# VH-VL binders against q8ixk2r445to577, part 92

Target 1, 133 residues: q8ixk2r445to577
Amino acid sequence: FFGMLQNKGLTDYCFDYNPPDENQIVGHQVILYLCHGMGQNQFFEYTSQKEIRYNTHQPEGCIAVEAGMDTLIMHLCEETAPENQKFILQEDGSLFHEQSKKCVQAARKESSDSFVPLLRDCTNSDHQKWFFK
Below, E stands for the ipSAE of ESMFold2; O stands for the ipSAE of OpenDDE; V2 stands for 0.75 times the mean of E and O plus 0.25 times the DockQ between their complexes.

## First folded at step 3 (VH-VL)

Design z21 (framework fv_zigakibart)
Fold by ESMFold2-Fast, scan of step 3:
Structure z21 (fold): chain C 133 residues (1-133), chain A 120 residues (1-120), chain B 107 residues (1-107)
Amino acid sequence: as target 1 above (133 residues)
Amino acid sequence: QVQLVQSGAEVKKPGASVKVSCKASGYTFTSYAMHWVRQAPGQGLEWMGYINPYSGNTKYNEKFKGKATMTSDTSASTAYMELSSLRSDDTAVYYCAKEYRGSGYYFDYWGQGTTVTVSS
Amino acid sequence: DIVMTQSPSTLSASVGDRVTITCRASQSISSWLAWYQQKPGKAPKLLISKASSLESGVPSRFSGSGSGTEFTLTISSLQPDDFATYFCQQYNSYPYTFGQGTKLEIK
């Protein structure tokens, strides 16, 4: 799958990665923003290795969750995907982070100026359902 | 310099329709949602809905579903809001407002407002 | 829908006064609140976002505070240009809702 990763519950909002410095692609939080398709900020690839890749830049970025955190951060992709970079996109649209046993949910976080995807206990909420457009 | 310029005042009879325009300049029109807000005489502000000019997708306040229709013309950088089956209680000033990206999506710029008067 | 209630509805004050306007939400909205100023015949103007973040170009005598369900807008040392109607707006969830407004009048 390749395209804009949209939320079912928070309709018309997409995964968005817009680092302040385009030459430093790693280390910043992934956010959610109104789906607009402008530029390269909202295009992601879901791979057979269960990665969510931001491959519009070199080196390629892969979404990860660091130990003890609930936020999705951009890391460098590796030849073999580490466990913290593996997400299972399930048939019902849930995005399951295998290492933590939690699901990605559209939410607001006070440390962010935007809606963000966060790890939360898995529920059947539409805010935890994702699809590629 | 961001500007939102709305069409002029309208006076309509009950049962008519009216279409208000909002022409945007100074930013990429398709990158931000355009919202519509109503203010009846002597009353507060009421959110009507928004349109995403990129996708054409709309989200309405339930109160305005079936009454208001939002559209946009990307080549003209213009958003439209049409009210159908006008009644006297639709008399109000109608504002377009641009969404801000970054701090939870409040309104950073507003049009000057269009007065719609419905009278018989 | 989240109901926003402002108090007072009308406030009379003199130049130089410290003025406080309160806004309450019917349920928690974290810090997702904006304050707008509206003068007669004009569109609203953004003053504060995210409860306390002052918009560029807005005088420093304006400040916002609060989180959850209770928020305040304070104007220290009121100036003649500040007599206007003030609105709070929650943007925590759709539909977006506004308070009924507080009209600040010259005493």
Scores: ipSAE 0.070, ipTM 0.693, lowest interface PAE 5.1, mean pLDDT 88

Design z22 (framework fv_zigakibart; at its last look DockQ between E and O 0.06; V2 from the best seeds 0.00; counts 0 for: pae O 9.9 > 2, placed apart)
Fold by ESMFold2-Fast, scan of step 3:
Structure z22 (fold): chain C 133 residues (1-133), chain A 122 residues (1-122), chain B 107 residues (1-107)
Amino acid sequence: as target 1 above (133 residues)
Amino acid sequence: QVQLVQSGAEVKKPGASVKVSCKASGYTFTSYAMHWVRQAPGQGLEWMGYINPYSGNTKYNEKFKGKATMTSDTSASTAYMELSSLRSDDTAVYYCAREYRGSGYYYGMDVWGQGTTVTVSS
Amino acid sequence: DIVMTQSPSTLSASVGDRVTITCRASQSISSWLAWYQQKPGKAPKLLISKASSLESGVPSRFSGSGSGTEFTLTISSLQPDDFATYFCQQYNSYPYTFGQGTKLEIK
């Protein structure tokens, strides 16, 4: 799978990664933003190693969640994907982070109407269902 | 070369409906949200909502829910805003405006249509 | 809804003057504020985004500052083309809201 990773519940929002400083490609939080259909900062690849890969820059970025955290952060991809970079895209659209036993949910960022993907207990909510477009 | 061209002025009676068009050129129409803003005579700006032409999904200011309807025609690169059950206080200039994006987020509206004057009078 | 209040509503100034317009938000909006200029009979033009980022093509005499609830637009040396109405707009929360406008007039 590759393309724009769109949320079923927050229907108009896609995974988006556009760091404010192009010289610092990793370390920033993945956000959700209005789907625009052009790829670019919304173009992701779901790999056979269960990575969500961002290929806009070299070196390539892979989405990860640090132990004890609930935010999705861009890390450097590794030759062998570490467990914190593995997500299981299930047939119902759930994006399951096996290391934490949680699902990726579209959520409102505190204090503003900005949206981000966060790890939450799996609930079968449409806000936890994702598909490539 | 990026421009938005709106339909001409309209004069309507109370209770009528009006549909304003906004034709985009010089950029990929589906890649930017289109916002609608109105301005009553001598008054400030009022945000009505936006449409994402890529999906057709809309976000309305609650004040305009049930009164304004935003649509788009991708093949014609045209956005529309229809206002129903017109009242005298709907008299205003209606603008379409393209979303400006900085660092992946909305940062403002960088390209505006020339405006469409809608006058509601008996 | 976040209420945006501009001060003053009308400002009279002469060419060459330094003028400041203030915009206050009813709650914190971080730096999510834009400034627009509108001349009579014309659509608004974006001047500044994210409180202080000058739009391409806008003269350097324009500057913006502030964060949280208080924001300022400054014109360091007023030119004839600057007589217009200025609006601030918050985009921290829906619905997006504008200040009531500040009319800058010659006097």
Scores: ipSAE 0.509, ipTM 0.846, lowest interface PAE 2.2, mean pLDDT 90
Fold by ESMFold2, look of step 4:
Parts: sequence; structure tokens; C-alpha cells
Structure z22 (fold): chain C 133 residues (1-133), chain A 122 residues (1-122), chain B 107 residues (1-107)
Amino acid sequence: as target 1 above (133 residues)
Amino acid sequence: QVQLVQSGAEVKKPGASVKVSCKASGYTFTSYAMHWVRQAPGQGLEWMGYINPYSGNTKYNEKFKGKATMTSDTSASTAYMELSSLRSDDTAVYYCAREYRGSGYYYGMDVWGQGTTVTVSS
Amino acid sequence: DIVMTQSPSTLSASVGDRVTITCRASQSISSWLAWYQQKPGKAPKLLISKASSLESGVPSRFSGSGSGTEFTLTISSLQPDDFATYFCQQYNSYPYTFGQGTKLEIK
């Protein structure tokens, strides 16, 4: 799949990645931002290796979850996808992180009005449902 | 190259309406939220709200709900802000501004229009 | 609403001076703060995001620091082009709010 990765419950919000330095795409947190239809910051590819690739830059970035963390962080893609970079997009729209056995949820960032994707125990919440557009 | 060009100054009587335009060029219009900020004479900056041109969804500062209406025309790469039932205290410069959002919360209104002066006088 | 309070409201300084402008938030905004410069008759210009990150093309004499509720903008050696009004702006929560501004004047 290719395109914007949209949240069903938090309408109008998509996965977004805009590193402060275009030459350093590794190590920053993926956020949720207003869906805007441009692939530069919101264009992701879901691969046969179950990666979510940031598919506008070289070297390519892949979304990962570091040990003990619940945040989605950009890593470099590798020839064989590491386990922490594997996400299963289920038929019901849930985005399952296989290594942690948790689902990606749209969540409020602290006490702010900003939103981020975070790992949470899997539920039927629409905030845990995602689709490519 | 990235540019926001606003419509010209307007002089209005109390009770009238005004629609300010903001034409975007040099970037994909639907990819960034468009914000509106006002500056009354001799005063600071006041955030009015934004529109997402991709979806048409808006967020208003509560102070301006019912006063301001934000819309966009994707085919013209233009955002609009309409002020209704104008009063003298609506006299201000109105700016449109594009907001980028960098991962890690490096956010900012990085491109601004030149401003549109709206003067409300009897 | 998060109230942003700048100090001082007006600052007189000479070319070459080191100047500091303070911005205080009524509640924690983490580091989610931007600084803008506005010259007379012109739109604001973004200088700094996330409290301390300089926008491309902004001179290195500008720096920002702070987190939580207290933030500073520093100009290490004031230049003639720096006389302007400066605004802080929080983007932690809606509505976004600006400080009232600090006018930096030639003494």
C-alpha cells in the first residue's frame, strides 16, 4: 500500500514525518498531523516485509519501536526488516506491532492539543483503526 | 518561491462583511494548514484559527467563532477568511500563514502573507 | 487559554549589545515555543522553533533557550537589522497564543 496512513477515529489526521534536518531522518518521533495529500511528509509505503516506509527520502526510513518504548521512531530501513520494524495491518484496520503484541493508537500528546501514534493494548477503538488513502 | 499573496486593503462600514483572500504559490496548497492571525493597531498578534485545505476542516479560536469563517478553493490554491457583522474593533491587519510541522515538534508558521488591512469606520 | 507574558515590553539597546528577552507561560508548554521577529509594516518572520532551533537563514547571533514555563531569546551582538518587535508563541495547545511583544529600539 502507498499513501497517507489515516486514523479512523481521529478524523482528519494522518501519520506525518518531517525531520528538522532533511539530511538526518533517523531518530525522530512520528506524529499525527492534518491530512494534506502530499507524499513528502505523509507518504508511506507498507511493504511485503510488514514495514512502514517513509517513502520520500534516500536512504529510506522505516518506522520502529525501540525496546521498552511506546513511541514510533524513524530508523533506517535494513535489507531484512528487524522485528521492531514489523507492523501487521489487519483486515479490521488495526495496526499490530508484532514484537510488542500491541496496537498503534492515535493518542493525545501529554496535555496538549497535538496527537501522536502510540503503542497501546489492542482494543476495538476506532482510534486504533488505520487505512491507507 | 513559496509565497502567500493576500487581497488588498479594505474600508468597510459597521455591519458589513469582508472576505480576505490568500493565494498560495510555490508549494502544494493542500499539504499545509493555513492559519489566520490578526494584529490590531498598536497591538500584538492574535491567532484566529486554521483551515486544512485538503479536507476543508477548520479550527477556530473561540473568540472568533461566529465572527470569522475560513474556507478554501483548492482549484485556485486560495484560502479565504470572511468577517461578518463588522465593528470598529475589527479594524486590524489580517495575515494568512502556512504552518509546517516538523517531527519532534519543530512547528512554525514559516511563510506569511503580506497582510490585509481592514478598516471599519462609520 | 495559555497566557504568554513577555518581558520587557520595550528594550533600548545599542549596536553590539547582548540582549535577552524573556517569555513566560501560564502553564507548562514543554518546549513547544516559537519566536518571531516583526519589522514595521511587515509580516512576522519565524526565527526559532521548539524553543532553541534556528530557522534556516536566521543569523547565528540569535539563540533561544528554556522549557516548561520560562524561555529566553538572546541576541549575542545586536546588529542594526535586529531592531524590531519580537513575539513568542506557544503551540502546545489550542488556541495558539502569542506574547504581547517586545519592541527592541535603538537607544
Scores: ipSAE 0.020, ipTM 0.672, lowest interface PAE 7.4, mean pLDDT 88
Fold by OpenDDE, look of step 4:
Structure z22 (fold): chain C 133 residues (1-133), chain A 122 residues (1-122), chain B 107 residues (1-107)
Amino acid sequence: as target 1 above (133 residues)
Amino acid sequence: QVQLVQSGAEVKKPGASVKVSCKASGYTFTSYAMHWVRQAPGQGLEWMGYINPYSGNTKYNEKFKGKATMTSDTSASTAYMELSSLRSDDTAVYYCAREYRGSGYYYGMDVWGQGTTVTVSS
Amino acid sequence: DIVMTQSPSTLSASVGDRVTITCRASQSISSWLAWYQQKPGKAPKLLISKASSLESGVPSRFSGSGSGTEFTLTISSLQPDDFATYFCQQYNSYPYTFGQGTKLEIK
């Protein structure tokens, strides 16, 4: 699967990665932004290694969850996907993070007007449902 | 043991090209990025770029775009860097160095080649 | 490019001394800072990564601290084997950049 990764509950919002510096492609948080289908910031790929890959920039980035965190951060992709970069996109649309055993949920960033994907306990909320478009 | 062994010293004339090799052993070659760093005589260290042997993706210092070309051969566990249109100011020791970017680990160039001296003189 | 500025450029000290080398970044690099030791005719050796993580095999007298834009390398009690040139390096952003180096020499 590839393209825009869109949330069901937070209608018209997609995974978005836009580092402040084109030469700083890792270490920043993935956010949610209105799906616009333009540019490279909203193009992601779900791979056979269970990675969510950001491959519009080189080197390729893969979404990871750092220890003790609930945010999705861009890391460098590896030959063998590390445990904290493994996600399962379920048939029901839930995006499950294997290591934390939590689901990716569209949420409002604290004290901000922005939205971000966060790890939360898995529920049946449409805010935890995702699909590629 | 983990080590990087580079090719021997080179003496070239201006305008020529040189290709330095860096052979890796003791670890999974494709699991680490291979960086190239140069050091002119009596000077500091300058990052040139790196290659991801797994994907073949490269990132160059803009300063060295058009000057350096980084490649790798996974079957030989060897990284290569070719320098073209050599000038006197390309005279330096060139190092290869691996960096692990695995999450949960600390990064940095933890293993270095012994360096390759490239001398450019008319 | 992020400019890394080390101070001092040269440091004279005696065995047993406590020495500190500073590295300043022109912009925040979080904790993505490494320290290297280099002796004449040899490749650099990684001492510390992520600002404060001591590499395996490196003596405990070496320590690193700092975050953002200010970083320090400290040798608590200088030993004869420690006289060398030290470099900081940021790996927060491309291109990676090094400090100009600090030569630690015998007083």
Scores: ipSAE 0.007, ipTM 0.622, lowest interface PAE 9.9, mean pLDDT 92
ESMFold2 (binder alone), look of step 4: mean pLDDT 92; pTM 0.946

Design z23 (framework fv_zigakibart)
Fold by ESMFold2-Fast, scan of step 3:
Structure z23 (fold): chain C 133 residues (1-133), chain A 121 residues (1-121), chain B 107 residues (1-107)
Amino acid sequence: as target 1 above (133 residues)
Amino acid sequence: QVQLVQSGAEVKKPGASVKVSCKASGYTFTSYAMHWVRQAPGQGLEWMGYINPYSGNTKYNEKFKGKATMTSDTSASTAYMELSSLRSDDTAVYYCARDYRGSGYYYMDVWGQGTTVTVSS
Amino acid sequence: DIVMTQSPSTLSASVGDRVTITCRASQSISSWLAWYQQKPGKAPKLLISKASSLESGVPSRFSGSGSGTEFTLTISSLQPDDFATYFCQQYNSYPYTFGQGTKLEIK
């Protein structure tokens, strides 16, 4: 699967990664923004290793969640995906982060004027359902 | 320079329809949502809804469902808002406004100049 | 729907005055509030977002504060260009709603 990763509950919002420095694509938080259809910062690939890969800038980035954290951040992709970079896209649209036993949910970021994907207890909410378009 | 230019004033009879246009320039039209806001004479602002020009998806204020229809033409970089079955209480200035780049559908940073719609017999 | 109530509805002030306008929400909206300025015959202009974030190009004499249900817009030293109607808007939930407006007029 590849394309724009859109939320079912927050219907016009897509995964978005727009690092402030193109020469340092890792270490920043993944956000949600209105789906714009231009690809680029909203273009992701779901791989056979269960990675959510960002290929718009080089080197390729992979979405990860650090132990004890609930935010999705961009890491460098590895030859063999580490457990913190694996998300199971379920048939019902949930994105399950097995290492933490939590689901990715669209949520408002209190410290900014934005929405972000966060790890939350799995509740089967439409805000936890995702699909590629 | 980012600009939203709206169509001119309209005077309509009760029962007619009117279609207001909002021509965008100076930015990528499909990358920002377009909101519509109404202001009746001497009154405050009332949010009508938005359209995402990329997808064509719309979100309406329940009050305006069945009254207003929002559409867009991506090749012309133009958003439209049509009011049907006009009544005297639809008399207002109608504004289009662009969604802010960094905040999704939160607030409107660039506004059109407004289109006055007057409904009278 | 979340009801936004501004006070006062009309405020008379002189150039150089410190002016405060209050906006109250009928339920908590966190910090999801914008302030707009509107002059007669003109479209609204965004001044402040997220209750306290000043929009680029807006004079530093404007400031916003508050969270939850009570918010304020302050103009520290009123200028002639500031006589206008001010609106607050919540964007915590749909439908977005505006306050009724506060008309700031010359004393």
Scores: ipSAE 0.031, ipTM 0.637, lowest interface PAE 6.9, mean pLDDT 86

Design z24 (framework fv_zigakibart)
Fold by ESMFold2-Fast, scan of step 3:
Structure z24 (fold): chain C 133 residues (1-133), chain A 122 residues (1-122), chain B 107 residues (1-107)
Amino acid sequence: as target 1 above (133 residues)
Amino acid sequence: QVQLVQSGAEVKKPGASVKVSCKASGYTFTSYAMHWVRQAPGQGLEWMGYINPYSGNTKYNEKFKGKATMTSDTSASTAYMELSSLRSDDTAVYYCAKEYKGSGYYYGMDVWGQGTTVTVSS
Amino acid sequence: DIVMTQSPSTLSASVGDRVTITCRASQSISSWLAWYQQKPGKAPKLLISKASSLESGVPSRFSGSGSGTEFTLTISSLQPDDFATYFCQQYNSYPYTFGQGTKLEIK
């Protein structure tokens, strides 16, 4: 599937990636922002290899979680998806990261009201449930 | 050119309701949240809340919950803010303002309507 | 709610002067602060976002600095067009709140 990846608990927040304009599309954190329906920064594709791709620009980016981290970072996609780039979108909406065995949760960032997707122990919270719209 | 044009001044009696409109042009209406801010005579600015025109979802300053209702019409590229049960202390200039989006985060309000004066008097 | 306090409330200055307006937050807001200019009878205009990022089209004589709880707006050489009321706004936490305003008047 493809489109805006929206959170069930944070009703109006979607995955968002806004890479710098000067040909730097990797190494930055994926954030959550108000869903706007224009594609662009919020257009993602879920692939048969269980990747979440940002493919509006070349080279294509794939969401990954580096070892020991809980933040979602944009990496370059590889011909065969590495384990740190594999997410299982389950029927209940949970987004399970295979390598860490944790789930993606909409969570607050430090001293602000900003939200980001972070890996957390899997629960049945609506903040861990996602869907494409 | 990005522009927000608001409806004209209103004079209302206590207990009445008023609905202010804000028509957007020069950008994709559903791409940015629309905020509402009021300013009582000689006073500072007070944030009332925002609406996401894409989804229709709203976030209110708790002070205005149950008193203000924000809606939008995507076909007309118009946002609305309705105030109910008006009192004299609701006399103010009401502004709509477009969210400025930098790096996916809210960074302020970059385009403002001209303001709608609402006067509540007996 | 986060309370934003500006100082001074009124500032008298002459064309060519360097002026400084301070904004203090009741708790840390990191760098999530914007500055607005408002002229009589007109809507506010965004000058600076994220404490120090100058909005496109705003003259370079305007600058912002600070983080945490103390922030400053500086105009390096006042022009006639700069006499106005200035407001800071935090967007760290809901509800978003504004300072009471600083009125910049001709000396």
Scores: ipSAE 0.277, ipTM 0.777, lowest interface PAE 3.7, mean pLDDT 88

Design z25 (framework fv_zigakibart)
Fold by ESMFold2-Fast, scan of step 3:
Structure z25 (fold): chain C 133 residues (1-133), chain A 121 residues (1-121), chain B 107 residues (1-107)
Amino acid sequence: as target 1 above (133 residues)
Amino acid sequence: QVQLVQSGAEVKKPGASVKVSCKASGYTFTSYAMHWVRQAPGQGLEWMGYINPYSGNTKYNEKFKGKATMTSDTSASTAYMELSSLRSDDTAVYYCAREGYSSGWYEFDYWGQGTTVTVSS
Amino acid sequence: DIVMTQSPSTLSASVGDRVTITCRASQSISSWLAWYQQKPGKAPKLLISKASSLESGVPSRFSGSGSGTEFTLTISSLQPDDFATYFCQQYNSYPYTFGQGTKLEIK
């Protein structure tokens, strides 16, 4: 699938990535921001290898979660997707992170008015349901 | 329509335990966290904690750790809050409240009618 | 813990009056504040979330404002149904905390 990855529960918010340097996309946290309908920094691709790719800038980035962490960070895509970059988009809309056995949830970022996707125990909550627009 | 219906009033002796129930209807029970809040007679509201009915995970206010235990029964769409080692200062109305699905999952959009727990000898 | 202080503790007013209730947080809570109405013997009812967002079905005479540490609930023209106790609640950080309540009573 291609498009803006929108949350069912936090209905006005989409996955968003805006690195400070477009030639160095690695190491920054993926955020949630108001959906603007224009693609660009909110345009992602869900691949047959279960990756969530960021193709707006070069080089190509893939969302990952490092061991012991709960934040989604941008990493370089690899020829064969490593386990920490695999997310199963389930029939009910949940994004299941294979390596951690947790689900991606829309959550408020501590000490701010902003929102971020975080790994949390899987639940049937609408804040853990995602769809491409 | 969303409705939370709580169990009836309880009168207990000091040292006893009490288990309050909160039956949910009108929505998917496992999709929303259930919080517990108490109100002592003539006093303000005090947050106790919450349970995620899908995972069973709980978060307690530090003051109630070891005192309150939150559980849920998905097949019955019912949440429970048990208080152990009751003291007279546990006399209060206990409310269940559903966490809304906007504003980052924090506001309590629906409340149960409350369960009065009286602790007296 | 974040301490929430409401003023006044009691307020006497007449039908048709404009009423203002204030809530102060001991540290910044941004806009993560809700207002609840409670009538005697009843559970609290959500009126306003995120400081100023009116809950569906709540009359437009209710409004909220503020950010950071100072917040206000306003009822533009009091109706008989509005005499109740009002509570503010911060949900910026755990544990969630409530103000002590403002009792709005008939003058």
Scores: ipSAE 0.007, ipTM 0.533, lowest interface PAE 12.3, mean pLDDT 85

